# VH-VL binders against Nuclear factor of activated T-cells, cytoplasmic 1 (NFATC1), part 23

Target 1, 183 residues: Nuclear factor of activated T-cells, cytoplasmic 1 (NFATC1), of Bos taurus (Bovine) (p98201r389to571)
Amino acid sequence: PSLPALDWQLPSHSGPYELRIEVQPKSHHRAHYETEGSRGAVKASAGGHPSVQLHGYVESEPLTLQLFIGTADDRLLRPHAFYQVHRITGKTVSTASHEAVVCSTKVLEIPLLPENNMRATIDCAGILKLRNSDIELRKGETDIGRKNTRVRLVFRVHIPQPNGRTLSLQVASNPIECSQRSA
Key: E = the ipSAE of ESMFold2; O = the ipSAE of OpenDDE; V2 = 0.75 times the mean of E and O plus 0.25 times the DockQ between their complexes.

## First folded at step 6 (VH-VL; framework fv_becotatug)

Design m3 (from m1 with heavy chain G27F I29L, light chain R53K; at its last look DockQ between E and O 0.04; V2 from the best seeds 0.00; counts 0 for: pae E 14.2 > 2, placed apart)
Fold by OpenDDE, look of step 6:
Structure m3 (fold): chain C 183 residues (1-183), chain A 121 residues (1-121), chain B 107 residues (1-107)
Amino acid sequence: as target 1 above (183 residues)
Amino acid sequence: QVQLQESGPGLVKPSETLSLTCTVSGFSLSSYYVHWVRQAPGKGLEWLGVIYWSGDTDYNTPFTSRLTISVDTSKNQFSLKLSSVTAADTAVYYCARGGYRSDWSGYFDYWGQGTLVTVSS
Amino acid sequence: EIVLTQSPDFQSVTPKEKVTITCRASQSIGSNIHWYQQKPDQSPKLLIKYASKSFSGIPSRFSGSGSGTDFTLTINSLEAEDAATYYCHQSYSLPWTFGQGTKLEIK
C-alpha cells in the first residue's frame, strides 16, 4: 500500500504510539535563497536544536523520520509551496540524513534508532526560500502563499504493523517566521 | 445532500452475529472515513470502530475479536458484523461520517438515524 | 484510553438562562474535543468542533472554549428547544471516546 500524501492530515497519536516534538524550534529562522549560502540549521528555543521522539515503539528495528516544510497559517497543514527543507551537512552536524523528493517536495529522512530511544535531534535541517516567480507559474498557487512567510517543521513516521499495514503519524512544530533575522 | 441510513435485523439471538449495513449518499466512501457508534438504552455513546477510505480498519479494544467493518464502494455501503452477541450488545447502532481522506477531521458531521438492535432469546 | 468526564450529569434550567457544561480529559488533548446535542429519539448532532468552532447551521448562542484538559460548552440564553443530552468527544487518539453526557431539562 502507498503511503499517505504529504497534504493528508495525520494524527500524532494512535494506539500505543505518539510522535512528539520534545524541543520546539525558535520562532524565527532566516531562510536562504538558492543563490545564497546556507544559513545553518534551525535552532531550538531552549538552545541547541529541535528534537523529535516516537513514544510507545518497542520493536528493535529502526524507523525513518520524515521532515518537510509545511504551512503555518492555512486551514489544513500542507507542504509549503515557497519553502523547502534544506539538508545541512558538515562537521558540526551529528544527525545523519538523506534528502528525497516526494511530489516536488523535499523531504529529509532521518533515522530513528531504538538505541537512542527513537529520538532524533534535528541539527541537519535548514530552510530554503524559493523564488516567487518560479512558484507562481504553477497551477493552484495564489498570491496568498507567496506572502506567507511563516512555516512549520512537519515530521512523519510510518510504523509497520504485524498485519502488514502501515500506521502513519504526523506532528508539526510551532510556527517559524522566515522573513526576519533570528533573534 | 449527505445521508446515511442503517439497516438490518432489529432482533438477534444470543451467540449469533449481529449484521448491519449503512447505505450512504451524497459522498463517496472512497474519500471519507466512516464510523460505527452505538448507544445502549439510557446510556451514553460508545465508539466501535472506523473504516478508512483505503479500506483499513481500527476497532475499539473491547471489540477487536468480535467486530468486523467492511466497505463496498460500488454499492455505497459499509457494514458491521459483531459476533457472539449478548444482552450487553443491545443498543441503537449509528453509522456516521468522519473526515475527508486529506483531512483527519476528528468529528462526526453526519449521522444515520440509528437502528435499534435487541439481543434476546 | 482517554477518559472524558462531564459536569454536571443533569441540570434543570429556566429559559433565557446561561448554561455551562464542562468536560475534563484524563490527559491533555489540545483542542481535539467536539460537542454534540442529542434529543430524545434522535441522532446526535454536531455543535462545536475542535473546542471552539461552531458547526454550520448552529445557533450563535452555542459556543465552546478550552484547551488541554478542561473544556466548556456554553449556551447563552437557553431556549426551550435546547432540552437535550450533550456529549463531549475526543479525537486526540484512538480509541475515540465520549463523555458520559449531560442532560438538560427546561423548567
Scores: ipSAE 0.015, ipTM 0.595, lowest interface PAE 7.7, mean pLDDT 91
Fold by ESMFold2, look of step 6:
Structure m3 (fold): chain C 183 residues (1-183), chain A 121 residues (1-121), chain B 107 residues (1-107)
Amino acid sequence: as target 1 above (183 residues)
Amino acid sequence: QVQLQESGPGLVKPSETLSLTCTVSGFSLSSYYVHWVRQAPGKGLEWLGVIYWSGDTDYNTPFTSRLTISVDTSKNQFSLKLSSVTAADTAVYYCARGGYRSDWSGYFDYWGQGTLVTVSS
Amino acid sequence: EIVLTQSPDFQSVTPKEKVTITCRASQSIGSNIHWYQQKPDQSPKLLIKYASKSFSGIPSRFSGSGSGTDFTLTINSLEAEDAATYYCHQSYSLPWTFGQGTKLEIK
């Protein structure tokens, strides 16, 4: 069976399960442009990095946490037209990750391990600003320029059920302002 | 050495299901995706669709009700099924490797040799 | 759906000539265009990716240019082995589409 599309609205809790952001990102992160070097991983407001935990899961099998960049100012949560997640690697990154593309949206895959109580530290994710020319025609978007600069980190997990079906959960972070404009 | 190879029956009767397999080697299925493209005799290239690591698919619009693309990681194989075929589905069918998934590539850097499928009674 | 229109459909050419093939997109696609060569009875071969970037092992006589809606493939000094059909392909928006092809023959 197919997994839900990224713009499908999903709950953060169902039955015994809850996907929760335990440490929120700080409210500002300067995204990098394709022509620039990385601006590093998203950080938490109190220092460190965001963290996400799946509660209520008691099985011994690992799961995959998905992360993509979503909208902050739309009525409905959907993949952001102007920003994509960017994989951060290096000596200070402790969390394994892999990149995938789902329907033109970059998704970062991060292990949720029973040995870590199904909790992941998000030290492996930065934010890339797409070029205006690529934005203009991607997904039929007509807005160009820097008008839509707020995002949310969007996390998903897919939990196999005893009946062979899959339960899907989603949670979105507090908004993150990605522009460098002064307040 | 990157290699893709299409296989399947060369003749299919009208109204039946066309079934093809693409066997791949020399690259990781977790890092690259495989697309299906076809070419009717004497005609141009037509993109059919792709399957993602998640099991999601994207199909060209005319095929959304008839086309199924799947993957079997244990056999290094991608498959294509096209139901209710007509003579218009006679074509050479290619599997083609997309670029590395993290660079948002949309070009096809390696192609299989192609397999001709003829739909006739 | 984004339509790609190639020009010309067919061209008979002499070796050593400079040949240009154009591809026009029905809307702006940035540089998300790729060029393929297909010789008779063979599968397509990638020549140019992202409008102007040569794929590995492609002879330097092949080059690409353009952005937005107008793109060009150039063969600066045609060789007999270049007789083939050439296709442009956009990867800006699904569904992905190809141009109708440009057939080059040697006279």
Scores: ipSAE 0.007, ipTM 0.464, lowest interface PAE 14.2, mean pLDDT 83
ESMFold2 (binder alone), look of step 6: mean pLDDT 91; pTM 0.939

Design m4 (from m1 with heavy chain R101S S102R S105K, light chain R53K; at its last look DockQ between E and O 0.11; V2 from the best seeds 0.00; counts 0 for: pae O 5.9 > 2, placed apart)
Fold by ESMFold2, look of step 6:
Structure m4 (fold): chain C 183 residues (1-183), chain A 121 residues (1-121), chain B 107 residues (1-107)
Amino acid sequence: as target 1 above (183 residues)
Amino acid sequence: QVQLQESGPGLVKPSETLSLTCTVSGGSISSYYVHWVRQAPGKGLEWLGVIYWSGDTDYNTPFTSRLTISVDTSKNQFSLKLSSVTAADTAVYYCARGGYSRDWKGYFDYWGQGTLVTVSS
Amino acid sequence: EIVLTQSPDFQSVTPKEKVTITCRASQSIGSNIHWYQQKPDQSPKLLIKYASKSFSGIPSRFSGSGSGTDFTLTINSLEAEDAATYYCHQSYSLPWTFGQGTKLEIK
């Protein structure tokens, strides 16, 4: 059937397969507003960028790694109401990606290639902050953006199985604080 | 099977915009990753950029301010525009397929025949 | 930017001989290298994908090897029709780049 909704809870490990974040993002990333220029891609603490790898995959076909911005402070992981992933381009980006939208959530699609051991460097992802008033006034939304400033990078992969079914894995990063901090 | 063919004016004046089209036969054009590659006379190949099936683009660094790659599905065409050209932009221009849908490919399996564009007063 | 350096730039070759062309990447790129043949006045033609995988319909005399930074294209018994320029191409990171080319001519 259709792929799992972004708020479904999915394992990071199933059978021979494991989706792992090999290099975690640093704990702070200043998101940009729609009225600002980009703040660039999320980085790792020791320099460089986060990386993600699918272990146990032995087939020769490429897969697509999905990335969206999820909650850090809720009981259950869900797409973040106030932050969206933003595609980064330019001379500092080496990783191909393209955007899609799933039920108002932006998702980056990034190749996982057997020829790169199913590993991707996440140098193509920034974080866009949505306006608090727009979100806080929406029907059914009770979140308050000023208090909901921590996110996680959420990665998914969908692995076709021999029986025609699809196995879906998800892993979330350590929390990232996106609010500005006075120096 | 799949065929790509470049077309456009063969002569462009300096400072003007070079405009080319890549017409595709075979498959759904909206599913293609199409690259543009050029080759100055007697020289090697230079990657210019790509348009993904989503419509997103990436451009080689020297061209980010001058290059636009686009798609028009109603005309079954990809387009390349390079503004503010000089004699250094004289080359054979190729379009090439690098993949389709979520079938990520790192290689160009289909190339157009190429079209020479000369930049001259 | 990843620089690909081919060797040699030019080689005059005799039919039936074994020919090797090398491509060195400025950093490790795994197996993300591809080889193309370009005959005069023609578009490039894919020979080898991902370092060692022959593309459909390519004669078995063409083979590729290597991983990391050092890659080789081999023509095991050269034929006259193989006179062309050969390019390596990396797809490991943007921007994608080509080697400068290796021209083979028949003696």
Scores: ipSAE 0.497, ipTM 0.828, lowest interface PAE 2.7, mean pLDDT 88
Fold by OpenDDE, look of step 6:
Structure m4 (fold): chain C 183 residues (1-183), chain A 121 residues (1-121), chain B 107 residues (1-107)
Amino acid sequence: as target 1 above (183 residues)
Amino acid sequence: QVQLQESGPGLVKPSETLSLTCTVSGGSISSYYVHWVRQAPGKGLEWLGVIYWSGDTDYNTPFTSRLTISVDTSKNQFSLKLSSVTAADTAVYYCARGGYSRDWKGYFDYWGQGTLVTVSS
Amino acid sequence: EIVLTQSPDFQSVTPKEKVTITCRASQSIGSNIHWYQQKPDQSPKLLIKYASKSFSGIPSRFSGSGSGTDFTLTINSLEAEDAATYYCHQSYSLPWTFGQGTKLEIK
């Protein structure tokens, strides 16, 4: 019973459940290179930080929200080859998280707690820009030479079912431009 | 319950820097989103900016070059600095809470009493 | 920025009357509108959050409604203590903005 691959297309709704982005990120967030300092967490257009909530979940057991950086302009959403989620460190954050790697993609795992109505505020996630040359050399990307600087925050949750299966939901944010400063 | 209180000089000369402090009590400062709002005499409310628990800030466009909001967790205080003031900056200045911990609020649930700052020679 | 326009700017009413204040947004903001009461020499006080949800401790005579661009604050059976200036506020996008205010006087 392995979890679906990160390039699988998943619904945001299934049965009574809905994974929803309650607060969208700003349309711009300057990603940082590994050699640069962190530029902080992605902020929300409304102020504060993005937030996600799982609706319809009535159990008392907490779940894990997964966050990774995905494509914005491809026909099918997939992990972005040139951008990775970056766990914010060094400053106070209110949202607990830990970093994992799934098939060379960084994934932030954030607890969804019933006590918080299965809602998470995303104040712990920045965006890391990988060097084009490094990615091209390592992965042989099919979009070599393409300047794709737009990303989406992709959220997943996996809900255990009584039949022993796992129901997986996914929702993606509005596009984020990572190369330009917000106006 | 949480309380906010503004403090600072009530009089500032033109071209100088207006400095205010917002002292928070009744909770950890690191858990709050704090906004600054001002109100010119007899006028409406104007949003100046916000500081997040991470220390990041957003400022209203007219103030981006003059406004600095910061936090001192050791003193449980937020600070506002507005440089190059003119008579137009005369106002009651408020600090207000716009969220707690993981819960961003799109509204101001708690306000300071406000402090009048007059810009005059 | 999003512009909020309140109506009316001023209103003089008799106690026990129903008062309606409107706030119009320059674009759709969903339910991201909030209402405040400000009495002279006091800080604003939150009345209604997200268009229609009453804040804790607010009398039941205060209510809010609306979505999109048109919002209303209603005071049923006005009390003398309700003399104040009322502001709407949007949090749909930065920068946050306020209406120009509605001053309510009681005869």
Scores: ipSAE 0.020, ipTM 0.638, lowest interface PAE 5.9, mean pLDDT 90
ESMFold2 (binder alone), look of step 6: mean pLDDT 91; pTM 0.938

Design m5 (from m1 with heavy chain W53Y S102Y S105R, light chain R53K; at its last look DockQ between E and O 0.52; V2 from the best seeds 0.54)
Fold by OpenDDE, look of step 6:
Structure m5 (fold): chain C 183 residues (1-183), chain A 121 residues (1-121), chain B 107 residues (1-107)
Amino acid sequence: as target 1 above (183 residues)
Amino acid sequence: QVQLQESGPGLVKPSETLSLTCTVSGGSISSYYVHWVRQAPGKGLEWLGVIYYSGDTDYNTPFTSRLTISVDTSKNQFSLKLSSVTAADTAVYYCARGGYRYDWRGYFDYWGQGTLVTVSS
Amino acid sequence: EIVLTQSPDFQSVTPKEKVTITCRASQSIGSNIHWYQQKPDQSPKLLIKYASKSFSGIPSRFSGSGSGTDFTLTINSLEAEDAATYYCHQSYSLPWTFGQGTKLEIK
């Protein structure tokens, strides 16, 4: 069975489950261009790094937390055309997190472990700024999209159900300004 | 059911590159991770590295400079390259199916039969 | 890396006896321990996943228990076909590691 598309709207709560951002990211993070190299992971407003937790999960098997960069100012949240999540080399969690691509969107996959109370600290995610010219050519994005420099960290989790179905949850962070200034 | 099969030269000279292929049949592994594990004669199991369905890799620390794992999705094949081999690299090499992309399962549920690679001049 | 230490290294037992193999982790790994059986000239076979869950097709005489740092594989009423080397494996953090193995011989 296929999972919901990244532009699909999903709830943060369902049944006993809640996907919650426990620690929000800073309001500013300077995204880097591919040619510049990584500028580190997104930091938390409260210090350290953002944190996400799945509540209500009682199984012993871990799950996968998905992270991608979404829009902040659109009516409906969707993957941001001009920004992508970037796996920070050397800053990954001790578990085998990795970067994937889903429908031309980079997705960072991070384990949620029961022994950590299904909580993940996001210390491995940077933000990559794509070239405007490349995106415009490929997707026909408008100037509105190009001028939008605010993003959100979008988290998803897919929970197997006893009936064989999958329950999908999503939560988005507070907006992050990705241009010029950095916190 | 899913089957994995290792293949490659059984003999490699010191300082050369050990190259192996893991062929998967009986199902798609597009959503799974594939690991390489080796076992020296009469010894235990040693994890070498993993390749994710995305193509990303993680390697055990001693092998980061010598080991390359890759995938050919069109052939459902995985490759291991270990450069600058020595006698210490003599072992049975296994490929094994590991995690599922959505649940991060951490066990190896399917293993290849293994292929012995001897490093000798 | 996380070191897994099995005990004993070797055990000779009589059929129908109860066998216990222990695995100790150098740090807490929750339930992220798995057990494998390897017979001579064969690849490892998954027995128990996440400390206590039996893998599909595994006889009921095999069971696992433990959490944190101390884990146990139990074979309740050993059969002759159970002669093999058993390994614990942790998937809590990279690099993944195995115990040194426990060789089980049947008298």
Scores: ipSAE 0.627, ipTM 0.869, lowest interface PAE 0.7, mean pLDDT 93
Fold by ESMFold2, look of step 7:
Structure m5 (fold): chain C 183 residues (1-183), chain A 121 residues (1-121), chain B 107 residues (1-107)
Amino acid sequence: as target 1 above (183 residues)
Amino acid sequence: QVQLQESGPGLVKPSETLSLTCTVSGGSISSYYVHWVRQAPGKGLEWLGVIYYSGDTDYNTPFTSRLTISVDTSKNQFSLKLSSVTAADTAVYYCARGGYRYDWRGYFDYWGQGTLVTVSS
Amino acid sequence: EIVLTQSPDFQSVTPKEKVTITCRASQSIGSNIHWYQQKPDQSPKLLIKYASKSFSGIPSRFSGSGSGTDFTLTINSLEAEDAATYYCHQSYSLPWTFGQGTKLEIK
């Protein structure tokens, strides 16, 4: 069966489980256009990188943490129309990841391992600004007369249950300002 | 039973490109992560890099400018290209199965038999 | 980069002895260590995954232990076929790395 759509509102806590951002991102990150070089990975305010942990999971199977770029200023959290996550590589990156596409939204897949206490350091994620000519506004998006340069990192995990169903959790970061004026 | 076999030229001239293929039989690998590991004669194991199901790669730092790992799922084959080789690249090269999209294995459960590549003349 | 240091580099052993091999990581890696056996002219074979979990079909005389930075592979009653080089391998962070190896010989 299909997993919840990316614009579906999901809790961060259910039963024994809680998906938590242990280290929040810096409040500013200059995104890059596709036609320029990467601006590097999102960083934390005190140095280092954001981190995410799933609490309450005691099973032995690895899980996958999903990461996408969501809205910050809308009533409902949804994939951002103007920004996408992109994968960072290189010698400063220690965390494995790979990209997937879900309904035109890029999603990073990142391991959550019992052997790492279900914690991941997010040193592999940058923010790409889409060109207006290459975008299609998502459900409920309005753009006229608004500056839409704030985003959130949105994390999801899908936990298989003994009954064969899947429990899905979501948590969003503090807002990140991506405008180049503030870079 | 899954089997991996490396193939390619056993002798490569300095400054040229080393090209190897890893062929998988006994199963589909379209979802698997494949790693490349090498071992210089009489030396230990050195991780070179990985290719994920998505085609994304990660390379060990010394190799980022010279190494390309790719996949052709229609042929159940992975490829390794290492450019600008020197005698230091003489080694037995292995391909190894790691994890897959929803099963992040940290270990290699199947290894190819290895192929010796000598960089000389 | 995480450096794995094995000890000893070489050990001459007698059948039926208990043998221990250690692997020390340059930083804490939880239980993200794996052990391989490599016989001459052969590919490595996985013995132990995640510090202490035996891989399928591996003889019970092989066991692993440890967490954090210090790990041990134990062979509880060595057999002649166990003469090989043993490697530890960390999967905690990229780049993945191996220890330098421990060679066991009979005698």
Scores: ipSAE 0.661, ipTM 0.865, lowest interface PAE 1.7, mean pLDDT 88
ESMFold2, look of step 6: ipSAE 0.653; ipTM 0.863
ESMFold2 (binder alone), look of step 6: mean pLDDT 92; pTM 0.942
ESMFold2 (binder alone), look of step 7: mean pLDDT 91; pTM 0.942
OpenDDE, look of step 7: ipSAE 0.438; ipTM 0.819

Design m6 (from m1 with heavy chain T61E, light chain G30R R53K; at its last look DockQ between E and O 0.03; V2 from the best seeds 0.00; counts 0 for: pae E 17.3 > 2, placed apart)
Fold by ESMFold2, look of step 6:
Parts: C-alpha cells; structure tokens; sequence
Structure m6 (fold): chain C 183 residues (1-183), chain A 121 residues (1-121), chain B 107 residues (1-107)
C-alpha cells in the first residue's frame, strides 16, 4: 500500500484523530530564488514559528509529519507549481527535518513525538521559488506563475491502524503571500 | 477505450432513496476521479460531487445531507445515493471522469450516456 | 459559489458564419474554464479545456480564449452539425459550476 498522492483531498480529522495548525504562519513570506540566499524559515504572526499538533493519538510510537507547499487560490489543494519547501538547518533551528521528493514535489519530514504531545514547531521550513524557465507545466496547469504567488503550508500525517492499514490526515494553513513585491 | 455507463431505476417515489451505479470499462477504476452531474429536463447541468482516488468525497453544499458517493472496486463501479428525494430531483444523471491519479484535471473527458430518474408517486 | 453567465442564451445562425459565445465568471477563475457541446439526447462532449486548449479530435473551427473573468468560444465557419447547446464549466473552486447554456440553431 502506497501513501496517498499529494493532490488527493484528505480530511483533517477522522475518528478520534485531528491534525490541527495551532499557530498559523504570517500572511507574508518572501520566497527566495535558487540564486539567492535563503530568506529563512516561515514565521508566525505573533513571533516564533507555526505549530502543528495531532490530537487524539494515544500510542507511544513517534509519527512523521509531512510538509509541502500547496496552492492557495484553488478550493482543491494541490502541490504548488511554482514554489517548493526548502529545508532550513543550522544552530538556530531546533526541529529535526529531512527532505524527500514525491512526484517532483519536495516534502519535508518532521518528527511528531508523544513526549511533545504530538506537537511540532515548524522552524525548519522555508519557501523556494522555482525559476519560471525551470517549470514544466503539469497537465492542466496554465502560464500564470508570476501572478500565482500565494501558497499554503500543507501538513500530512499517516497513522498506522491496528488492522494494518494507514489513516491519512491533511491540514492546510492560512494563505501566505510570497511575492517579491513589497506593496 | 474508457467507457462509463450509468444504471439504476427510472422511477423513485418521493422521500425514498435514489440509487445509481456507474460501471467502468477500459481502465482501472481504482485510479479514477469520478464526478456525478445531473440535468433536469430542459435545464442546464448541475454538479453534484466527486469521489477521489483515496475514496474521499466532496459534495455540492445543497446535497451534503442527502448524497453519498462511493466506489466498489470488486464490481468496477461507482455508486450514487440521494436520500429523501422530491420531484425536484427528477433529472438525467451522468457520471463523468475528471482525472487519473496524479493527473487531476478540471475537465470531464469521458461521460456516461446518462440515465433518467423520475421522482413521482 | 462562482456564477457563470453565458451570452447569448439562444442564437439562430447561418452555416459558414463565425459564431462567438461568451462566458463571464462572477470572480476571477484564471484559465480554469472548459467548454462542452451537447446535442439533443446526448451526453456533453468536451471541446476546449483550460480556456484555449483544444481537446483531442475536435475540429479546428472550434477555439477558445480568455483569462480572468471573460471567456469566449468561437466557431469559425459554422457547420450544420454544430447546432447544439454549449456550456462553459469552471473548475477553479468547488462547487464546480456550469453556465446556463447557449443554444445554437441553424436557420
């Protein structure tokens, strides 16, 4: 059994479980191009960083929280064609993370630990703007990349079930404006 | 080639449940994003809902309390159930494909032939 | 929800004429609009996807244009077989919606 594709529409709660964004990101984060230095991790509105928690999980095994950059202008969530998550590392970052690639989309893997009440601080994620010349339009995508500058942080968790199957949850953040314009 | 065929009873009594199936041939049903659309006689098209590859669904808001869309991979079928029907639910019902796994699309490339359901006493 | 308004509702047309059907969205839908043809007692048939991309096997006389809120379907040199009802459809936001339809009849 493979994990759900990133463009599947998954619920944020099912049975006893709910995946919630406890602290939302700021409404603006200037993404960086590959030729620029990192613009740092996404921040929260009140300072600090976004926070995500899985509620209802009572087992002792850690889980993995996935993070990717999704669309904000569609009702249906999908991986954003023009932005990808960028892993932030270094002494100022306290949260472990690992990059993976799923169907050409970068996904950041972040531990959810029972000893932290299944809550993770997202201080390890920045946003990279793909160069327009490097973007191959996916089937059905149009050429609106320079106008399509709003994203959402999309979080997923996959919870093993006693029957051997996996329960998958997804939640998306408030929109984030990533344009290079300051207006 | 992919084909979709709706089937079900042509007549349903008010307050009962309308139940339809959409049988797929020429492809793997487990990969389809399938929509249901209806058309009242002499009227336009109305989107009812969608079932995703994962088995999850989204419904048009007026129908959220009455509509169930499901899939049965062993029968190669999608199903629609609409409870508590009234004469206003009289329509031709279509199933339509709106994508294939990672190739989510916003358009319907294959439509069933449609089946008329009349709600009357 | 996003309302799509087509114009005209009905038009009598002469073969070989250029016919333009418009679809206006109540808010920007970028290019997430699709056009279908429906003949009597038939299922809709996809003509144009994502505003301007012709679907496979569709005659070249059918074309689409527009972005944002205003979209057109154009039939260059109408043929008698093009008598049908035409619908626009937005896939920008759920619930997906259709225009009310434009019926073309041959004079």
Amino acid sequence: as target 1 above (183 residues)
Amino acid sequence: QVQLQESGPGLVKPSETLSLTCTVSGGSISSYYVHWVRQAPGKGLEWLGVIYWSGDTDYNEPFTSRLTISVDTSKNQFSLKLSSVTAADTAVYYCARGGYRSDWSGYFDYWGQGTLVTVSS
Amino acid sequence: EIVLTQSPDFQSVTPKEKVTITCRASQSIRSNIHWYQQKPDQSPKLLIKYASKSFSGIPSRFSGSGSGTDFTLTINSLEAEDAATYYCHQSYSLPWTFGQGTKLEIK
Scores: ipSAE 0.000, ipTM 0.460, lowest interface PAE 17.3, mean pLDDT 84
Fold by OpenDDE, look of step 6:
Structure m6 (fold): chain C 183 residues (1-183), chain A 121 residues (1-121), chain B 107 residues (1-107)
Amino acid sequence: as target 1 above (183 residues)
Amino acid sequence: QVQLQESGPGLVKPSETLSLTCTVSGGSISSYYVHWVRQAPGKGLEWLGVIYWSGDTDYNEPFTSRLTISVDTSKNQFSLKLSSVTAADTAVYYCARGGYRSDWSGYFDYWGQGTLVTVSS
Amino acid sequence: EIVLTQSPDFQSVTPKEKVTITCRASQSIRSNIHWYQQKPDQSPKLLIKYASKSFSGIPSRFSGSGSGTDFTLTINSLEAEDAATYYCHQSYSLPWTFGQGTKLEIK
């Protein structure tokens, strides 16, 4: 069975499980263009970095947390057309991650480990701004999308069930302004 | 266990740059978040800023134009530079640990002894 | 910034008495409050983390409670060595801020 599409709406709670953002990101993060250097990982409003935890999971097997950049102002949350998650490179990170692409959306895969109480600190994710012209040519995106500079960090986890099915949870962060404007 | 120790000139003239060093022992500097906190004589504590294990920084707003925190991994030290000092910058300056790289603690578990810096002509 | 207001500013107490220090935040900070003890000519020392969790090596007579905006540090039975200034600290959001401090003197 295939996993839900990234534009599919998923709950944050199901049965005993809850996917929760324990530490929210800052309300502002300067996204970078491909031609620019990375501006580092998204930071938390409290300081440090955002964190996510899966509650209610009692199994010994690790899971994979997925992270992608989603819309903040749309009625239905979906991958943002003009922003992508960026795996921080060139520096040692505390949390392991793997970059994947799902339907033209970059996704960071981060391990959730029972020994860490299924908690992950997100210190490996920046935000990449794509060129408007490239996206418009590719997908026919409207002006609304182009002008939208707010995003959310979207987290997913897929939990195997005894019946052979997969339970999928999703949680989105508070909005992040990605423009060049400083707070 | 980890230890922090501040060092630097105890006297700085107005308009000059205050420079301090925090030496970390008992652990790698690249493993921690480290904060700077100061305390004016007879006053409370004021958070100045933090340097991440990655080298990133966050500063308190009043100091963003004057404050620079940096790291020297080769010496296992990090530095504070505060430019254009005035008498109001007279204080005991502390460096303090704020967690491991994988876990932002949100508190200061280990402090340096502090170093007094007096701004005077 | 979040403002923390401690009460009282000063307190003179007798050994073995119960001491209560309060810290009020200008907005809800959930449980992101920490308490420090600072003796004269010394650096601050962490006592309580996240409102109610005692730091390692801290005597059991120290305890913390509260959530949201109102927090309390309690010394159940004061000892002479507890003469110090106590500070609350919030880490809910940057910039981190401290209370103005509560000075405890022992009679």
Scores: ipSAE 0.504, ipTM 0.833, lowest interface PAE 1.0, mean pLDDT 93
ESMFold2 (binder alone), look of step 6: mean pLDDT 91; pTM 0.939

